# Designs tried in a protein design chat: VHH binders against RNA 2',3'-cyclic phosphodiesterase. Part 10

Target 1, 188 residues: RNA 2',3'-cyclic phosphodiesterase, of Aquifex aeolicus (o66967)
Amino acid sequence: MKVVRAFVGFFTSKSINEVAERIKKEVDLKIMGKWVEPQNVHMTLQFLGDITEAQAIEVIKNLQEISKKNIPFRIKYKGLGVFPDVKRPRVLWIGVSEGANKLTNLAKEVARLNAKKGIIPKNSKNFVPHVTICRIKSYDRKTLNELLRKYRTVEFGEDEVNKIALISSTLTSVGPIYTVVEEFYLGG

## First folded at step 24 (VHH)

Design l6 (from j2 with D108E)
Fold by ESMFold2 at other seeds, look of step 24:
Structure l6 (fold): chain B 188 residues (1-188), chain A 122 residues (1-122)
Amino acid sequence: as target 1 above (188 residues)
Amino acid sequence: QVQLVESGGGMVQPGGSLRLSCAASGFTFSYYDMSWVRRAPGKGPEWVSTIDPSGEYTYYADSVKGRFTISRDNAKNTLYLQMNSLKPEDTALYYCARDMAEYGWGTEFDHWGQGTQVTVSS
C-alpha cells in the first residue's frame, strides 16, 4: 500500500534558520547529533506518521477548512527546550513566547479534525510550540543544562504565521527530504 | 490496526541474559521511534530505551546503560532488547511501545504491546 511519512506545519523564516549552526558551534561537540540544516528548519504542528493517499486528501480538506477560520498572527521565537524531558533529551528545540497560545490552538484544531477522520488518535494534551534544531546523539549534561539556562530569556527572531501545509518527509541516510504537498494561506 | 507483540521473556538467574523481541504490524514500522518500557510490581512505568527509525540513535535509562542494547530490523518489522548482566531489580513486565515523545504533545507512547514478563531470581 502507498503511504507517506507526513506532518502538518510550516517552514520558518530566515531570521532563525541559522540558529542551529550558531548553537552547534557554541557547544563545540559537547552536544552531538544531527543539527538541522537551514533549509530544513520548520515548525511541526502535528506529526501524522504514515498516512495513505486517501488520508492525505482528508488532511488537505481539513487544512483548507482551518485556514478559512484563522487569521495570520505574529510569533516570537524565544528560549531553548528539549523533548521528551531534561533527563532524556532526544531533541533540542527553539520555543515560542508571543503567539504560543495561538499556535497551540491552531495545532489542537488540526489534531481534532484529523482525529475525527481516524488519521491520528485523539489527544487531550496541549501542544508545545517548537522548532527542532538538533536530534541529540550524545551530550554533556552540564553543557546542556547551562545552555537551557542561558537561553531561557533569549529571543531569536520572529515570524508571521500566515500559512499551514501538509509536508511529506522521506527519511534517508543523509537526513530527511521534505516536500510541500499542499499549503493554505490563513485569512478566512 | 497497530499491533505490537512482545516475546522472549522468562526466568533467569542474576547475571544472566535474555533477548526480547517485538513484532510490529499494521503500520509503517520504519517511520517511527520505538521504545521499551517496563513496569515492576507495584510501580509505575519506567522508560528503558528508545531507538530512532534508522537505528543510528539509541537512548538508555541510566539504570540499564551498558547492560541493555536496543536494536531494530526494519526489513522484519522487529524491535529487540538484548539484556545482559540481569539483576533482581530488572524484574518487570516489559512493553514495546511506539514512541511519539519528540513531537510536542506530551503523550510519549501512542501504542503498546501486552508485555512479556522478565523475572530475575535465584
Scores: ipSAE 0.800, ipTM 0.893, lowest interface PAE 0.9, mean pLDDT 91
Fold by ESMFold2, last read:
Structure l6 (fold): chain B 188 residues (1-188), chain A 122 residues (1-122)
Amino acid sequence: as target 1 above (188 residues)
Amino acid sequence: QVQLVESGGGMVQPGGSLRLSCAASGFTFSYYDMSWVRRAPGKGPEWVSTIDPSGEYTYYADSVKGRFTISRDNAKNTLYLQMNSLKPEDTALYYCARDMAEYGWGTEFDHWGQGTQVTVSS
């Protein structure tokens, strides 16, 4: 069976899409890696890994159900963080202040419905809202620590969360290409 | 059904080398970050190394940098750990794990193998 690499999420607005480029210039090669292009800046609510077309149909049904039960809400982007932790920084991301609880609840609902259909095992852990701006390959520790301190309280912008989507990623020789498989507006 | 099966462990003297393998099945191996994690006697799990889906991004614990090399062969669905200049403190049960740390859910590894024993002693 044919599978695709997919996640549930949404693309961000222009309010923060240039932040990765700005920070990349600021660190001046002292943090190296895959910096996210403006058109690819997004929030992942749930990474699905490899799913079949049949599983994608079930995810789409779940997203349609979720979209009917939720109304649009505002979020504010604030601060920088890393995953998995500061001793092992692999991913640099922008956090969320206002609206973080609503995003967490939305992500948990997505995970619950997909687990109920057997697509992914149930996950009871809490979700940390984040927008990835760099997959880190190498870094200067002093530079990274200073960057995280400098931006801890900086607000980057805001968005309205008004839709959720199933998005597939296709790895190509020039990087990932994202395709919106299906999207639903909240408050339907 | 996700399966991860480690092999290549054994007894070796200090300064020796071993190559661990992990055979993956039941999922699309090339879509996932993969990690090696070890458990020394009487201790909890210690992360050793991670490699991204493409094989281009590798990460190592400070204790193994320069001595261990992680690699993958996506055509064979196999993860590797080349361990050189082995020390007694490297003695542990070594696990292959599917890594989910970058997705914000707090669960770092969602599937583990049974492990392969590495013993470094005179």
Scores: ipSAE 0.805, ipTM 0.901, lowest interface PAE 1.0, mean pLDDT 90
Fold by ESMFold2, look of step 24:
Structure l6 (fold): chain B 188 residues (1-188), chain A 122 residues (1-122)
Amino acid sequence: as target 1 above (188 residues)
Amino acid sequence: QVQLVESGGGMVQPGGSLRLSCAASGFTFSYYDMSWVRRAPGKGPEWVSTIDPSGEYTYYADSVKGRFTISRDNAKNTLYLQMNSLKPEDTALYYCARDMAEYGWGTEFDHWGQGTQVTVSS
C-alpha cells in the first residue's frame, strides 16, 4: 500500500509570505540554511508523517466535519521564535498573537479526530501556532539572539483563517514540493 | 508498529571510540528527523544529536561537538552515532528516537528504542 508524507494546514497570504526573504537579507548570511520560498510559506496544524490512501480518506472526512463546526477568524502574526529551543535552534518561525487560542483549538480538534480514527496517537499537549521561515544549518548566536529580541513585539501582518487542507509533501534535494490533496472552507 | 533497535554499545577506556547503530522498521524512515538521546545513571534524558530526513542537516549538544558524528543510511533504514574521544561523563544508556520537536506540540520524541549501554571506565 502506497504512503505519502502529509500534514494538515494552510498556506499564508502574500503579505506574510515574503517575511522570510526580508529576514534572510537582514541577517546577511549570519544565519544560514534553507529559507522558505514565498509559495511554500504555510502553517502546519498537525504533521501526520507517512499515511496511506485509506488514512488520507479518513483525514479528509475529519477535516470536512471540522470545517462545518468553525467559522473564519482573524489572526495576527507577531514575533519570532525557534524550535526546539534557543540553545538548540533548528527552525526559525513567525508566531501568532491575536487568534492564537482559536488556532490552537482548531489544531487540537484536528488532532483529536485523527487520534479517534487511529491515524496518529492523541497528543494532550498544547499546540504553539507558528509559520516556519528557515530551517537553520548554522548561525551566529549573538545575531540569532538579537533577532529574536528585536522582533518579539513586532507584528508582521495578519491573515484570515478561512480554510484547512490536507497537504502532501515530496522531499527533494532542492526543497519540498507540496500538493493540496483536499481543502475545506470554514463555514460554521 | 514503529520499532527502533540500538546496538554497538560496550565498555571502553577513556579516549576510546564506539559506533552505535539503530535499525528502524514499521515506518517510512526517510520522512523523519532522528535523534540520539542518552540517560546517565540517576539522571533524566539528555539530547545528544539530531539529523534531518535527508542527512544534510546535523545538530549536536555542546558536550559532544567535535567528538561525535551522527549519520543515516536511508536505503538501510539505519541511524548511526560515531563516538570518539570518549569520557567517563559519556557513560549512559543511548537511545535512538524519532524526533517531533519541530512541529509545535511540545512532545520532543514520540518513539524510542530499548537503548544500548555505553560505559567509559575511570
Scores: ipSAE 0.805, ipTM 0.897, lowest interface PAE 1.0, mean pLDDT 90
Fold by ESMFold2 at other seeds, look of step 25:
Formats: sequence, structure tokens, C-alpha cells
Structure l6 (fold): chain B 188 residues (1-188), chain A 122 residues (1-122)
Amino acid sequence: as target 1 above (188 residues)
Amino acid sequence: QVQLVESGGGMVQPGGSLRLSCAASGFTFSYYDMSWVRRAPGKGPEWVSTIDPSGEYTYYADSVKGRFTISRDNAKNTLYLQMNSLKPEDTALYYCARDMAEYGWGTEFDHWGQGTQVTVSS
């Protein structure tokens, strides 16, 4: 049985999709890695890992149910952060101010329904809304700390969250290819 | 069912080397970040090293940097840790773990192996 690498989420609007290029230029090689291309900038609500076709069907049913229970809402992108933490920075991301609680509730609802069907285990902690802009390979610690401090209160843009999707990824020699398997517009 | 099985531990003298292996099954190994985590006597878990799905991005705790090398063989579903210049403070139970720290949920490792003991003494 075929499996795919998948996540639940959505792609961002033009308002922030080029922030990775701007930050890459600002740090001028003192933070090196894979900087996310504009067309690939997205918010992940839940990483599913490897799922079968049968599991994908169940996820799709859950997303349709969730989309009917939620209406569109505004979010504002603000600040920079890293995962897992500043002592072990592996990814650099853009945070969310306005609408963060709504995104967290949406992500928890997705995770709960998928875990309830045995697709992915229920997560034990709250979700931190984020948009990854760089997978870090190497970095200068002073540069990273200054970057995080500088951008703590900076707003990058806005989005309306009006849909959620099951998205698969395929790693190729030229980078990941993302395919929307199924998407649902919020609206009840 | 996710299974992670470590091997390759043992007793070595300070300055010695060991290579740990972790056999993975029950999931698509090549889709996941993988980590080594250790638990020294009387201490909680300590992250040691992480490697991304491609094997190109590797990360190390400061205490092991330059001495340990993480690697993976996706065709064999196996994670490795080459441990050189071992010190008594490296004595610990070493776990293979599936790493989920990058996804915003605060859960760093969602599956662990049983561990393999490394003891560094004279």
C-alpha cells in the first residue's frame, strides 16, 4: 500500500511569501540553510508524516467536517522565532499575533479528530502558529539573537484564513513539490 | 507500529570509540527527522544529535560536537551515531528517537527505542 508524506495546512498570501528572501539578504550568509521559496511558504497546522490512501480519506472527511464548523478569520504575521529553541535552532519561522488563538484552536481540532480515528496520535501540548522561512544548516549565534530581537515586534503582513487543505510533499532533486490533495473552504 | 531498536553499546576506556545503530520499522523512515537522546545516571533526558530526512542537515549538542557524527541510511532504515574520543561523562543509556520538534506542538520526540548502554570507564 502506497504512502505519502503529508500535512494539513494552507499556503500564505503574497503579503509574506517573500520575507524569506529579505531576511536571507539581511543576514548575508551568517545564517545558512534552505530558505523557503515564495511559492512554498505555508502554514502547517498538523504534520501527518507518512499516511496511506485509506488514512488520507479519513483525514479528508475530518477536514470537511471541520470546515463546516468554522468561518474565515483574519491573522496578522508578527515576529520571528525558532524551533526547537534558541539553543538548538533548526528552523526559523514567522509568528502570528492577531488570530493566533483561532489558529491554535483550529489545529487542535484537526489533531483531535485525526487522533480519534487513530491516524495520528493526539498531541499533548498547545500548537504555536508559525510559517517556516528557513531550515537552518549553520548560523552565527550573535547574528541569530540580534535578528530575533530586532523582529520581535515587527509585523510582516496579514492573511485571511478561509480554507484548509491536505497537502502532500514529494522530495525531488530540485526541492520539494507540494500537491494539494483536497481543500475545503471555511464557512460551515 | 513504530519500532526503534538500538544496538552497539558497550564498555570502553576513555578516548575510545563506539558506533551505535538504530533499526527503524513500522513507518517510512525517510520522511522523518531522527535524534539520539541520552540519559545519564541520576539525570533526565539530554538531547545529543539530530539529522534531517535527507541526511544533509545535522545538529549536535555542544558537549559532543566534533566527537560524535550522526548519519542515516534510508535504504536500510537505520540511524547511526559514531562516537569518538569518549569521556566518562558520555556514560548513559542512548535512545533513538523520532523527532517532531519542528512542528509547533512542543512535543520533541514522539517515539523512543529501548536504549543501548554506553559505559566509559577505566
Scores: ipSAE 0.790, ipTM 0.892, lowest interface PAE 1.0, mean pLDDT 90
Fold by ESMFold2, fold request of step 26:
Structure l6 (fold): chain B 188 residues (1-188), chain A 122 residues (1-122)
Amino acid sequence: as target 1 above (188 residues)
Amino acid sequence: QVQLVESGGGMVQPGGSLRLSCAASGFTFSYYDMSWVRRAPGKGPEWVSTIDPSGEYTYYADSVKGRFTISRDNAKNTLYLQMNSLKPEDTALYYCARDMAEYGWGTEFDHWGQGTQVTVSS
């Protein structure tokens, strides 16, 4: 049986697509890993893992309904963070200041409807809006701590969140390829 | 139905070695980060190690670095933990877990196995 690896989210505008390259240069090999290419910079609202074609159809129906209940909104990108935490940094990401609460509510709505359809487990935790810029392989602790502190109040740019999409990822020998399966423009 | 089944635990003397296995079923194993987590008697969970879908990125708690090696075989849907130079402090129930920490939801692991007991004593 065929499944795809998928998530719900959107690609960022050019306002922050180059930040990963600039941060990579600034840290000068003291944080090493897979730095996200500009064309692949995106926000994940909900990772779905492996889904079937039937499940993808249900996700698409859910996104259509969600898009009708939400209007476009502005977000501002600010700060850097890591997951799962600063003691165990695996991914480095750009955060959101303005519009973070609206993103969190949108992500919770997506998660609730997909859980209701049995596509993913129910989740009661809050969502932290983030744009991944590096999967960390190795790092200098001092450099990472200084980077996080330096960028805590730095604003990188902004976007208008005006659509949501089901996006699939395919691993290739040269990295992941992202395909928009279906997208919906937000409306009131 | 996601299932994770650990095996390979047992009793071993200090300085000994064990290899844990975790058989995964009910999901596409190669799409997910996987972790080992342990619980000593009366203690909360302690993260041990994580491996990404490709096997290229591995992470270890300071307490096990240099002694433990995480690996995976995506063709066999199996996660492994090679444990060398075992110490009494490594005595715990070891769980295989599907790792969701990088997606921003606060819940680090969404599925757990039943665990396999590792006891290090003479």
Scores: ipSAE 0.813, ipTM 0.903, lowest interface PAE 0.9, mean pLDDT 91
Fold by ESMFold2, look of step 25:
Structure l6 (fold): chain B 188 residues (1-188), chain A 122 residues (1-122)
Amino acid sequence: as target 1 above (188 residues)
Amino acid sequence: QVQLVESGGGMVQPGGSLRLSCAASGFTFSYYDMSWVRRAPGKGPEWVSTIDPSGEYTYYADSVKGRFTISRDNAKNTLYLQMNSLKPEDTALYYCARDMAEYGWGTEFDHWGQGTQVTVSS
C-alpha cells in the first residue's frame, strides 16, 4: 500500500515569500537552520501525515465540498512567532492578523470532514494560522526574543485566500519538494 | 493503528548510562518528528528531546543537553535516546511520542507509548 506525505493548504504570494531570506540576513547567523526557499513558502491548514491513495480521494472530495461553501477572503500577514513555544523554538513563522478567524474556521472544517472519514482525529485546540520561514537548528536567545518583539506589529503583506489544495511533499536531503495534487477555488 | 513501544529502561547508578529504544509501527515513521518525554514521580510531563524526520535537527531540554543524544533509524522504524552521566533527577517514566507541535493545532503529541522506567539510584 502506497502512501504519500501530505497537507491541506496553499502557497503564498511573492511579497511574503522573500521574508525568510530577509530575516536570515538580519539575524546574521544568530539564528541558524533551514530557511524556507521562496517557492516553498505556504500556509498549512491541516497536516495529514501519511495518507493512502484512497484517503487522498476522500480528502479531495471533502475539499471540493468545502470550496463550494466558502468564498474568497482577505488575510493580512503580521508578526512573527515560534512553535512549540518560546522556550523551545523549533520553527519560526509569520502570523496572520486580519482573516485569522476565517482561516481557523476553514482549517476546522477541513479537520472535521477528514476526521469523519477516519483520516485524522479532530484537534481539540484552535488552529493558529502561520507561515513557516525557518526550521531552527540553533539560536541566540536574546536575538530571537528581540526579533519577536521587533516584528510584533509589523505587517509583511496580504493575500486573498481564493483556493485550497491537497499538497504532497517529498522529503529530500536539501528539503521538502511540494506538489499540488488537487486544488479547488473557493466560491464553488 | 499507531503503536509506539519503549524499551531499555532499568536501574542504574549515578554516572551510568542507558540506551532507550522505541519501536514504531502503524504509520510511516520517516514522515514525523519524534520526541522523548518523561514523567518524574509526582510531576507532570517534561519534554526531553525531539528529532526531525531526517535526523538532522535535534533539540534538547536544558537539563539534558550534553548528556543525552537522540537519534533515529528510519530503516528500522526505531527512535533512540542515549542517556549518559545519569543523575538521580533523571529518574522518570520515559515516553516515546509522535510530535505534531509545528502544525499550529496546540496538540503537541498525538500518540504516546506506555513508557519505560528509568531509575537512577545509589
Scores: ipSAE 0.776, ipTM 0.882, lowest interface PAE 1.1, mean pLDDT 90

